# VHH binders against p49116, part 25

Target 1, 238 residues: p49116
Amino acid sequence: EGPLLSDTHVTFKLTMPSPMPEYLNVHYICESASRLLFLSMHWARSIPAFQALGQDCNTSLVRACWNELFTLGLAQCAQVMSLSTILAAIVNHLQNSIQEDKLSGDRIKQVMEHIWKLQEFCNSMAKLDIDGYEYAYLKAIVLFSPDHPGLTSTSQIEKFQEKAQMELQDYVQKTYSEDTYRLARILVRLPALRLMSSNITEELFFTGLIGNVSIDSIIPYILKMETAEYNGQITGAS
Key: E = the ipSAE of ESMFold2; O = the ipSAE of OpenDDE; V2 = 0.75 times the mean of E and O plus 0.25 times the DockQ between their complexes.

## First folded at step 19 (VHH; framework vhh_8cml_1)

Design k2 (at its last look DockQ between E and O 0.76; V2 from the best seeds 0.00; counts 0 for: pae E 2.9 > 2)
Fold by OpenDDE, look of step 19:
Structure k2 (fold): chain B 238 residues (1-238), chain A 123 residues (1-123)
Amino acid sequence: as target 1 above (238 residues)
Amino acid sequence: EVQLVESGGGLVQPGGSLRLSCAASGFTFDDYAMGWFRQAPGQEREFVALISWSGGVTRYSSSAKGRFTISRDNAKNTVYLQMNSLKPEDTGVYFCAADRYGLEWYKTEYDYWGQGTQVTVSS
């Protein structure tokens, strides 16, 4: 069997909504997030190994790891997205809710700490100067995680994850031969993804677009959606 | 009355260690992110470290990273700064600060400030 990932899987180009408003509103944030989510899922779909697992298993995998994939995407696209500005805008919007006493003190702390975690994670990834290949493999490792509850074909998923890990190792060894501990340094960041709440991420980035609809519920539709169809919807809505 | 009282400062030799404490009162301690700042003579106040509400997230200045550790005990309403491998350039007054939302860690406007404790690193 050929490699898990090809050069085509390394490209991860996010196109932001245009024009960028002077003040980032909830709609812009949600649209940007939706585009990233779509890109992430489309990326997963483009992997032959992912396709080989079947629709049901694919859906289950993405449901289990969408938050981690999304977060890696945020880190990877942080500059293009102006992530710091987006997060600041999110906080500003939250302040209104806080002032209106719509959130409990505990909830406020949880949400703010989650934002801190996101910032720190993305900053840490930037400091490591993770390249496109490394991101692709990290996403693959996250995607093909066999330890989520309710998954079928766990043995095959595990094999794909191992393959991703091995290919990453080979790449790092080849590309960064002078940095003996680079692989370990980048892999050790993955646990941080598991500590992040998908619910809070959903609330921060998607509440303005989907209303009462959950990311979990729309994942099957996104996975079935054609790129052309999605692009048409985005351009038609502007 | 809101109070932040720093302690643990003193004279130490280069390479030595100090542990600073900041005792908070007069407000709900666990609702605030806590930070440490320092000010050397003739210099501006600078950020040293910040800790989130639960203690799960920490942030350090470049100078502090690897040498200093910020921690907190919410049950005791206290934030700590363990300082190891101290250098003469670490000399200054160290201030405890509290901020409810703490996202703008680089800002100089925190909700509450302590009076500071003197740290002197000298041979």
Scores: ipSAE 0.671, ipTM 0.864, lowest interface PAE 0.8, mean pLDDT 92
Fold by ESMFold2, look of step 19:
Structure k2 (fold): chain B 238 residues (1-238), chain A 123 residues (1-123)
Amino acid sequence: as target 1 above (238 residues)
Amino acid sequence: EVQLVESGGGLVQPGGSLRLSCAASGFTFDDYAMGWFRQAPGQEREFVALISWSGGVTRYSSSAKGRFTISRDNAKNTVYLQMNSLKPEDTGVYFCAADRYGLEWYKTEYDYWGQGTQVTVSS
């Protein structure tokens, strides 16, 4: 068959809620994160190889990797989102809870260490100057990961991942021919994504919108959502 | 009373190594991220390295990365900075700092500061 991804899968344009409030609040943060999540899920849904795996496999696969896709999206869109400002606002809200003695010390440390890991991941990706093609293939590699427990169709998923890896290799060799170790430097960033906690990501970015409902539980509905419904929800009127 | 006491500074030739220590007391050490900062003569204090309470996450300035290693021993309430391949530009007073829960990750404003230890790199 043809390439795993087309040029339409390289375009990844996040639009932020407007107007930006004078003070960043939990609703702005949650809406911004939701737009990124929806963009990431619809990106995955648009891939012919993903569509070919079938609905149950699609749901299982996205449940296994949504946090990794979301985290890659944060790194790719860090400037558009003003992610540093968003994380500072999240820390400010956390500081209020700490001063009110509302959280255990162990939980505070878990959350802050996750924020540190996230900031360092995004900084490392920026330092490598990862381009849009590279991001698209990295996302495909994490999407088609056969290593997650409980997946069916593992053989086909592995073949799609190998294809994504080969196409990334070909792209990097062609585009960055003078940088012999670029592919290796990019790929060694991927294990950090597996260390990111879905639970903490939900707490940091999604508590204001979804309450106690996990992202895991809403994934089937996001994947079935028609384009018109999707656009209406991410532009939802105040 | 909170105390941060740095030691291990001194005079060293270019290319040499030093190991700085910072002994902490008066607070719950494993609730704090620990950092090293330095101040060269006539310049502002600058960030060198940070380490989380567990030791699981570290951050280095661009000038320190690859040459310096921050570590901590929570049983001894001590943070260390191993400095290798020292250059004259590394000369300055090195300060230990503590940041509860790491809330000030990328800022120069920490909860507690030591008095500093002098590092001089010269022929």
Scores: ipSAE 0.368, ipTM 0.746, lowest interface PAE 2.9, mean pLDDT 86
ESMFold2 (binder alone), look of step 19: mean pLDDT 82; pTM 0.838

Design k3 (at its last look DockQ between E and O 0.01; V2 from the best seeds 0.00; counts 0 for: pae E 24.3 > 2, placed apart)
Fold by OpenDDE, look of step 19:
Structure k3 (fold): chain B 238 residues (1-238), chain A 123 residues (1-123)
Amino acid sequence: as target 1 above (238 residues)
Amino acid sequence: EVQLVESGGGLVQPGGSLRLSCAASGFTFDDYAMGWFRQAPGQEREFVALISWSGGTTKYSSSAKGRFTISRDNAKNTVYLQMNSLKPEDTGVYFCAADRHGLEWYKTEYDYWGQGTQVTVSS
């Protein structure tokens, strides 16, 4: 059987909403995030191994790891998204809530820490100068994680994860032969993804657009949606 | 399990008073803004009052202002609505709501809702 990923899986191009507003409003942020989420899920869907797991298992996997995939996507697309500016805007919006006494001190702390963790993670990835191949494999490793509760076909998922890891290793050894510890430096970033709350991520990036609908509930629909259909919806919403 | 349990409703004459209570459990109470809503027969649910997590901020509907007072005791995980000078138009089911992001009069959905308590104002 062939490799887990092909060159087609390396391409990860996010298109931002246009035009960019004078100030980054909640709608712009949410739309940008939604596009990234779709791109991430579409990417997963394009992997033959992912398809081989079946619809139910696929949905379960994405439900379990969407936050991590999304976060890796943020890191990968940080420049195109102007992520620092987006995060600053989010903070500014939060400041309004703080001034209006809407949030408790503990909640404020929790949310601010989450934003800090996101920024730190993305900065760390930028410092490592992670390339498109490495991101693709990291996403695959995150996607094919067998350690989430309630998953079926865990043995097969584990095999795919191992395959992703092996291919990443081979790539890094081939491409960055002079950097003996590059693989290790890259992989040690992954635990940081597990420290991030999916709920807070959802609140920060999606609440303005989705309302009270959870990402969990829309994942099956996104996975079934065609790219053309999604693009049509985006055009209509902008 | 998250629960909001309203109490204190009943039948009162016009001009009378009631004090509603909402006991919260299953979540960190002091992280949430609390509010009261009501629904009269055949009408839509409407905003009555809200209080911030600390109690430092309160808001009232135009109908409630001057007659109703919202308060909370974070030590008891309870929010209250003191209703004075009750009118027949105040009749309805009163609901307690909780929201981590704060309550707004225009919001239709909140994190948690109670089952409601009946308030009837009639001569």
Scores: ipSAE 0.191, ipTM 0.645, lowest interface PAE 2.1, mean pLDDT 91
Fold by ESMFold2, look of step 19:
Parts: sequence; C-alpha cells; structure tokens
Structure k3 (fold): chain B 238 residues (1-238), chain A 123 residues (1-123)
Amino acid sequence: as target 1 above (238 residues)
Amino acid sequence: EVQLVESGGGLVQPGGSLRLSCAASGFTFDDYAMGWFRQAPGQEREFVALISWSGGTTKYSSSAKGRFTISRDNAKNTVYLQMNSLKPEDTGVYFCAADRHGLEWYKTEYDYWGQGTQVTVSS
C-alpha cells in the first residue's frame, strides 16, 4: 500500500569476525561470507511485500536469486569486508593448488574468470558511487523477478518489481536531479548479476562451512529461523 | 518405495460429510506440494484442491470452494480432504498427488499419484 521499502531496509551493516587474522584463511573467509548471506536473507525476509507472497513463493524467489543478492551485498560491503584482499587470498590459494596438482587447468580458468567478473562488477558499482538507498532498491528489483521458472503469483511479483523500479526512479531523480542518465547507468549493471555462477560462489566462499550441501538446499531453513537465531548467525554468536 | 495411500472413502447420503486421508512414504514429504483430484466414470481426472509444501497456500476448484478443506500434517506425512455438504456430482474416485517443482491447479503432470479411493454420494 505504502512504500515498498522503509528506512529499516536501507540499513545494511555487516560486522566482520574479530579478531582479523594476520593472514587470511578459509575459515575467516567462510565466516565473513556466511554473515553476509544471513544478513541478506534477513533483509529479504523483513520486506512486507515479500511476506505477503507466501512461504512457497518466498522460497522459490530466494532460491532463484540468492547469488545475485549475495553479489550485490559483496559490492555494497566491499570496503568493510576488505574484499580485494579476500579475493587476492583466494587467487593465491588457487595458484598453490596448481603447484600441488590439486585442480585441473580448465576448472582454474573457470574460477579465475568468475573472480575477474566479480571484481569488475564491484568496481563498476564503486565508480558509480551507488548509495545505500539505491542498493536496497536494486536488491528488491532482483528479488521480485517474475521471470524465474516454476513461480506462482507471477502477476503480483511483477507488480512488486515495477513498484521497486518506480521507487528507485523517484529516488534517483530527486536525489541526483542534475544527472539525467544515472538511473540508466545503474540499471545496465544488473544483467551482469545473472552471469555469476552460484556453484562457483559456493566454491569461493562456502567450501568449508556448510559441508556437502548447496546453499539452495538450506534456504527453506534460513527463511524459517526465529529472529533471535537469525541475529546470532549474522554476528557469529552462539 | 514411493507410495501415496488414500483412505476414508465410502458411501454417503447427499448433504453428508467424509474425510479423506493420504499417507505418504518413500520421499521427503515436506518438499512436496499435495493435491486432490477426482475422476467420474468416462470423464477426465479433474482438479479438486491443492496445498503448498508448507501449508501456507491452498487453492480449490469452483465446485469445491466453501465445501471442501485441504490440510496437511507434515509430522505424520499425511494430507487430508474434509468434504462437507456432499452432492451426487461429487461421486468419483479421489486421487492424492504430489509435485516437487510447484503445483498449479491446471497441471496434470505430477511426480507421484495414489491409486485412489471411491466416494459415492447416493440420492
């Protein structure tokens, strides 16, 4: 009825594990990524329009777009996370795996290409100075995508996406009134998100934490969590 | 292996009530949407009701609305159809169905089907 998002949905504060190790390791990277994932899922779950679609539709939407939401979160939190340092550590790990003959050359090329695409996406968002309001609306546009196969209530999802698009347009025009093309520049970044591989994201950020299950399989459980348990996961507290 | 076993059918007079049950085994019940369908002799199987995997969404055919209620108990791996105010036109074999990938009332291709239970409403 009112705005799709409120000011509470603009706040997106990632807290990193403490203390930061002198040399980054897989466990620090996985814990950092897990906090971002849970923060992103909590963000989506808190949106009244998302809640209105029903539990089956919610699960289907998040399964389809979790990697895009995670990637937007990486871009938004890149400085807090020291993402460039994390990606450099991952590249070093991959180079060591070649020396020890642990990975095939084809796999390494796929993963390195993905890292390059991720770096370019994050850099392009930083160059545009995307603010917190713009990130929130971009995440909503990605979340309410009616194009995914197997969705129910696609007409209502489409209307929520259109509302997110209109609210972004209104925000950009009011806040950046001197830049007629800013909305177009922002929106042309979105197709790159669909090129990001969820399997490679799991490889890069989640290999040691979740065991032998995909993020896709745990999403129904994450969406059902109580608020108190949610807060424990995003801070790493027990 | 995978089984859907319907029960609770029988003979009932017009205006009466029946409660159908469908016990599921051999798959992860909580991952599946469940539906009820019926088939009168010489006719195609038609949609009656469906319920989402969580139970949060239900849908009914026009003839079932207001008279039938679908429910599920994920702890017991069972889906139910409470049928009230039964009419002779409700006569037929009632089938339980399960579908993992999303269920719309017009869809006739489901992952699993039961063998059916007879419901007869005699005038």
Scores: ipSAE 0.000, ipTM 0.081, lowest interface PAE 24.3, mean pLDDT 82
ESMFold2 (binder alone), look of step 19: mean pLDDT 82; pTM 0.830

Design k4 (at its last look DockQ between E and O 0.01; V2 from the best seeds 0.00; counts 0 for: pae E 14.9 > 2, placed apart)
Fold by ESMFold2, look of step 19:
Structure k4 (fold): chain B 238 residues (1-238), chain A 123 residues (1-123)
Amino acid sequence: as target 1 above (238 residues)
Amino acid sequence: EVQLVESGGGLVQPGGSLRLSCAASGFTFDDYAMGWFRQAPGQEREFVALISWRGGTTKYSSSAKGRFTISRDNAKNTVYLQMNSLKPEDTGVYFCAADRYGLEWYKTEYDYWGQGTQVTVSS
């Protein structure tokens, strides 16, 4: 009954706080990450299939997958965000925190491993030259995942995921007909997203946003946000 | 053992100038961004200026921009705030603050604070 995504859902334009400071700080990182999070959640909200599932199901889906959507957004916007520079600054700070004894050695190791996995994921997506249509369908596949506990309407969610997979397949075969294995090559990247810890993502990117409130707790409010207010949050205007 | 000691405050007429200093000890000064904040009686503490740990980046509040200049001397472990064209609304206690590399995902504010120096702008 029509395509899952339209051309409107391919647009994913992230606007960064300006200018990028010579020396990165928590404010710049948190503002940049917040803009990406808001963009990602309102992208999900704009999908008719998502809207059809109802408000409670919408909240449950986004709570279950926000970190995967955010990580795909990081990969898609890595150049615009100067993500490699941000991650290098975070690594430098963490290494100095060992010397200052502000964090446990086990926690720092855990966080460093997460950063390495994130860098590798973003690099692999860049090497595959994933385009905007492919990103949109990958985001839809992770959004409509029926595997998460506590979901209702899992049969309908699974049907939407299958539709996203089918539309991605059709797009890739038509657009990249010379690369028979491109779809498989793209899809094998998705399991890496499940290795990303929501807790560590919050620590890396969102500790300075509004204190230590969990992203899980604010999702219902972001999804209800009026369009005019949403546009202000993307630019950092309030 | 960490200390931030502000000085240079005082009473000044509108349009006048003051230079605040903040002497730091007990930590590796070169690793810290330094900032100035102010607090008027009965009001919340507000941001005035920030300088990166090597001095390459400065940031000012809208009220300070064009009138105030933050600088630092890492050899003397000191940060300065040159305040020109002072107005009565600049009156308050000025606090020095230090923040390591300016990047903290575990904190929402500066690592260290001074006790403050009084600035009063009145006729």
Scores: ipSAE 0.000, ipTM 0.115, lowest interface PAE 14.9, mean pLDDT 82
Fold by OpenDDE, look of step 19:
Structure k4 (fold): chain B 238 residues (1-238), chain A 123 residues (1-123)
Amino acid sequence: as target 1 above (238 residues)
Amino acid sequence: EVQLVESGGGLVQPGGSLRLSCAASGFTFDDYAMGWFRQAPGQEREFVALISWRGGTTKYSSSAKGRFTISRDNAKNTVYLQMNSLKPEDTGVYFCAADRYGLEWYKTEYDYWGQGTQVTVSS
């Protein structure tokens, strides 16, 4: 079989909602996040190996790793998204809840620490100057993680992950031959993704979705959505 | 009354080490992220290190990374800064600060500040 990823999988272009409001409101944040989520999931869907796992396995896999994929997407698209500004806005919105004593002290700390971790992760990735190929492979490694509970075809998933790792290794060796430990530096960032709470991420970025819909519940829908429909929603949703 | 009292500063030779302490009182210590800042003569105050409420996360300035370690003991209401491999450019007044949300990248003002302790690195 051919490579796991092709050049087509390297492209990861996020289009932000337009126009940008004077104030980053919850709607803008949610829309931006949704677009990134859609992009991430459709990226996964575009991988032949992913398709080969079947719909049920695909859904389960994405449900298990969507937060990690999303976070990698945030890191990758941090400049386009003005992520720091978005995060600041999120904090500002949270302050209202804080002032109203809607959150416990422990919860406040938990949420704020999550934002901190998220920012640090993205900054660390920026510092490493991760390129599009490396992001693509990192996402693939995260996507094809066999260690999530309840997955089927774990042997095949593991093989795909290994393939992603090998291709990444080859790429890094070829592209960054003078940086002997680049691969290691990149891979050691992945554990940080596992420490981030999907629930908190959902709360921060996706609160206010119409109908209080969970990410878990919409994943199957997104994965079945046609690209044309997706594009239509991105361009038409104001 | 809220108090942050720094200690451990002094004169040290280049390559030497110091351990700063900041004792907090007058507020719930574990409700605040704690940070260290420094101000060199004629310069603006700059960020050095930050530690989360329970010590699970730390942040360092580029200059501090690899040389400085921030830690805290909530039972003692104290935050520490272990400084190794000190350089003359590390000279300045070091301030302890408390921030409820621990987001130095978000805001420039912390909730509480100490009076500072002098660190001088000179041969």
Scores: ipSAE 0.020, ipTM 0.504, lowest interface PAE 4.3, mean pLDDT 89
ESMFold2 (binder alone), look of step 19: mean pLDDT 82; pTM 0.838

Design k5 (at its last look DockQ between E and O 0.64; V2 from the best seeds 0.00; counts 0 for: pae E 2.5 > 2)
Fold by ESMFold2, look of step 19:
Structure k5 (fold): chain B 238 residues (1-238), chain A 122 residues (1-122)
Amino acid sequence: as target 1 above (238 residues)
Amino acid sequence: EVQLVESGGGLVQPGGSLRLSCAASGFTFDDYAMGWFRQAPGQEREFVALISWSGGTTRYSSSAKGRFTISRDNAKNTVYLQMNSLKPEDTGVYFCAADRYGLSWETEYDYWGQGTQVTVSS
């Protein structure tokens, strides 16, 4: 009973590491991406419907969708992050790895295709001028996806996803009443998120954070953090 | 020797269609992203479309999206640009370009063709 999201779930303020280096090195990229990841996890954990599913279900959901949430976060925060500059720096780092014969041609093509798909997605979202309310509901729709393999409580997850879809529809219809096709244009962008590879995202954005461990493996620890610890990770404090 | 040879240009009326081809030789075509660019007289060359090595990813300029389709046939080492609903502002020389692994990103492509003229006028 009641709305799935409130106005407190619309606020999504990313702050970047300072000072910004002249050359965007791996550590700056990883710190920036880490702040976005923790902001995204904090956002998900603050939703009462998410809390109601229980700890094991929460872990399973986030493992299934963290890359989609992260990618939506990249699109939402692309300007404040200077994402185009970060992607250019990543391509430069990749070129160095190629010059040193550290990557196969097949892997290079796989990684570059992913970067192109990411850029295309973020550009398409920017051209639609997706607002903060729309991003919040889109994130909820991908978070409460009942069709991921291995999930428990899929009936309840589906109900929450339907609620997110209804709230998005109501918001778009009310706020963009003269743009009859806006909802359809927004929702058509979601399938592209399933094309994003979590292992490539880790390679591109999280090399300095994860070492040889996947984000999938650390998600239970991220979700158990106290609020003060989250705020430290999001802002880089302590 | 690397060569990119464009063909299929010509004079066409507004609303018409053209299909450009670019035959490639002298490099491993399947390792290259392929692009189309155009240049009107006295103006800078501008991006039109690009396609990844496999054809799995495409990108279009805002003016091309919805009207133009880039495709490739890796067995024939050829990239195509199907141009529909042509407008006078589409007039220019169309260049084929190749970018190994797509690594040029926002810089100059590795290889360029000589261009084929497209003219859209009544």
Scores: ipSAE 0.407, ipTM 0.759, lowest interface PAE 2.5, mean pLDDT 87
Fold by OpenDDE, look of step 19:
Structure k5 (fold): chain B 238 residues (1-238), chain A 122 residues (1-122)
Amino acid sequence: as target 1 above (238 residues)
Amino acid sequence: EVQLVESGGGLVQPGGSLRLSCAASGFTFDDYAMGWFRQAPGQEREFVALISWSGGTTRYSSSAKGRFTISRDNAKNTVYLQMNSLKPEDTGVYFCAADRYGLSWETEYDYWGQGTQVTVSS
């Protein structure tokens, strides 16, 4: 049929909470993360192929890959978000827990290493100078991953992933014809996403916002939420 | 007392190799990311390499990448820097450093060694 993604799917504009505080508090971080999560999920929702899979399958896919989508979003929006500053703030907020000996040494290392992995991944993507089209297709490849446990319609998901990969290949070949190995350099970054813990990501970016509620549990609601409704909630909360 | 003691420096010809070691004591070694820095004569100290707590992640400067390898042995409380294909511009004092968070390789680390001299000359 038609292409998997259109030009409308390339646009990925994150609006940060305003005004930016002098001190990045937990609320600001969580709000920023929430906006990115919302944007990422609604991006997925805007893809016709995604809709074709049905609500149950859609929910399952997003539950399986939200951390990867979120991380790609962090990379893509790193400059707008001032991600380095956010990560530094997160570390500062964790220091109290660390100093108060509320966390084991092993846990501290795990959390800090995760932050490092996030930073390194985003830096690596920045160095590659990934453009909007490439990000869109990378997100699609991540979204339509058939290898997650418990998924239905895996054959169709695989087809969509292949289509995303093929379109990405065509785009890179056309746009970056002088860089023969660009596609490979881009794709080889994807495994790093699988090494990142969704639980730690959730704790770092969403603690204080969702409380005991998991991202998994709110995904169905986000997917059903209208943009106007979300915007209303944000403006009301700010 | 916290100590970082570098060793393995010396004189080497261009194209040669050196292996630096840094022995740590006085703190929980595996709670810190470890890094190497260097300072050439008349220049500012610069970042060379960093390794994560478990050793699973590494970072290198542009100059070091492809030639240098940082590693660590937590059982021995030691971090290493294998330097291959050395160049005259690699000459300088090499410092070992420890950072609990390992996020700010351009800022102050928690602990520093005294350094070991590396000279690359024909």
Scores: ipSAE 0.220, ipTM 0.640, lowest interface PAE 2.3, mean pLDDT 90
ESMFold2 (binder alone), look of step 19: mean pLDDT 83; pTM 0.837

Design k6 (at its last look DockQ between E and O 0.70; V2 from the best seeds 0.00; counts 0 for: pae E 10.2 > 2)
Fold by OpenDDE, look of step 19:
Structure k6 (fold): chain B 238 residues (1-238), chain A 123 residues (1-123)
Amino acid sequence: as target 1 above (238 residues)
Amino acid sequence: EVQLVESGGGLVQPGGSLRLSCAASGFTFDDYAMGWFRQAPGQEREFVALISWSGGTTKYSSSAKGRFTISRDNAKNTVYLQMNSLKPEDTGVYFCAADRMGLEWYKTEYDYWGQGTQVTVSS
């Protein structure tokens, strides 16, 4: 079999809503997040190995890892997104709720700690100066995780994950031969993704746009959506 | 009454170590992120370290990183700052602070402050 990923899978270009408002409102944040989510899912869809697993398995995989994939996307697109500004805006919106005593102390610390973890993760990735190839393989490793409950074809998923890991290793050895421990430094960041709550991420980035609709419920729709259809919706909504 | 009481400061030689403590009372300790700040004579107060509510996440200034360790014991309502390899530049009054939001890069003011403890690093 050929490589798991090709050069076409390295490209990960997020287009932000335009124009950027002076005040980052909930709509702008949600739209930005939705674009990233769409890009991430369609990236996955473009992988031949992913396609080979079938629609049901694909949907299950994305449902299981969308938060991790999304978070890696945030890290990768942090500069283009002005992620720090977005997070600050989110915090500001939350602060209003806090001042109005709408949130319990427990909920406040839960949500804020999640934001903190997210920021730290993205900062850590920036410090490592992760390139496009490395991100692509990290996303693949996250995507083809066989350890999620309820998955079918786990043996095949595992094989794809191993292939992703091996290709990443080869790439790092080739590209960063002087940095003996680069691969290890990169991989040890992945566990942090598992500590992040998908529910909180969904609430922070998507509640204003999808309302009572869950990311889980729209994943099949996104995976079936054509890029042209999505672009049409975006242009119509802006 | 809300109180933050720092202790553990003193005179130490360069290369020495100190452990600061901050005892909190009058509020729900685990609802707040805790931080340490310092102020050298004639200088502005500067960030040193921050620890999350659960203690699972920490942040350090560039100067503190690798030398200082912030920790907390929620059962004792106390936050600590272990300072190793101290330098003369570390001299100043060290303040304990509590903040419900716990994000120093998003807030300019913390909810509660201690009175500070003097740390002097001198040969």
Scores: ipSAE 0.320, ipTM 0.692, lowest interface PAE 2.0, mean pLDDT 90
Fold by ESMFold2, look of step 19:
Structure k6 (fold): chain B 238 residues (1-238), chain A 123 residues (1-123)
Amino acid sequence: as target 1 above (238 residues)
Amino acid sequence: EVQLVESGGGLVQPGGSLRLSCAASGFTFDDYAMGWFRQAPGQEREFVALISWSGGTTKYSSSAKGRFTISRDNAKNTVYLQMNSLKPEDTGVYFCAADRMGLEWYKTEYDYWGQGTQVTVSS
């Protein structure tokens, strides 16, 4: 009963480490990305429909979609994060790795292709001027995907996804009544998220943070964190 | 020595089509993203299209989208620009470009450039 998301779920404020260093480095990039990851996980955990699915289902769902959710967060926060500057710094680092023969040519192509996909996705979202309500519902559609293998309660997950889609449709029709095709243009952006590699996202944004442990391995611990610790991770220490 | 040789330019009526080709030599073609740029007299060189080194990702300027198609044939070391529904505003010298890192959003120019081929759209 009632809406899937409330106004408190629309708020998505990322606070960056400050000040931005003269030369971007792995630690600044990792801290910035970590704040976004924790903000995204806090957002997902706070949704009553998500809470209703139970801990095992929640963990499986987030493991399957964390990269898509993170990528939507990157697009939403691209200006606040100065994402273009961060990606340029990563490219510069990759150029140094080539000169020092630390990465294979095939890996470099894969990483650079991923960066192109990410930048194009963020540009397309910015061109559409996707607002905070639209982002919140897009994240919900991605989160409540019944398509992932091994999920339980897939009928309930599908119902939540349909509710997110309906509420997005109602919002867009009300708010952008002059633009009949806006919903369709927004929804056709979602398949691009499936092209994003969680493996490469980890290398781009979480090098030096994770060590030998993947993001999907730490998700159960992130979802169980106490609220006070969660808020500390989202805001960090300057 | 790296060489990029454009061909396929010429005079075309409005609404017509041209296919530009750029033959590459002196480097491993598969390792480079490729692009097309154009320059009208008295104007700055402007972006037209880019293609990733696998061909899996393309990008177009707003003026090219829907009318132009960039493609590449890595077996022939060649990149193409199919230009349909040509307009007088498309007139200019078209340059082929190659860049190993391939990212348009952080660069104002590519690593290697061709000499250009003239495209003229008029009655």
Scores: ipSAE 0.006, ipTM 0.376, lowest interface PAE 10.2, mean pLDDT 83
ESMFold2 (binder alone), look of step 19: mean pLDDT 82; pTM 0.834

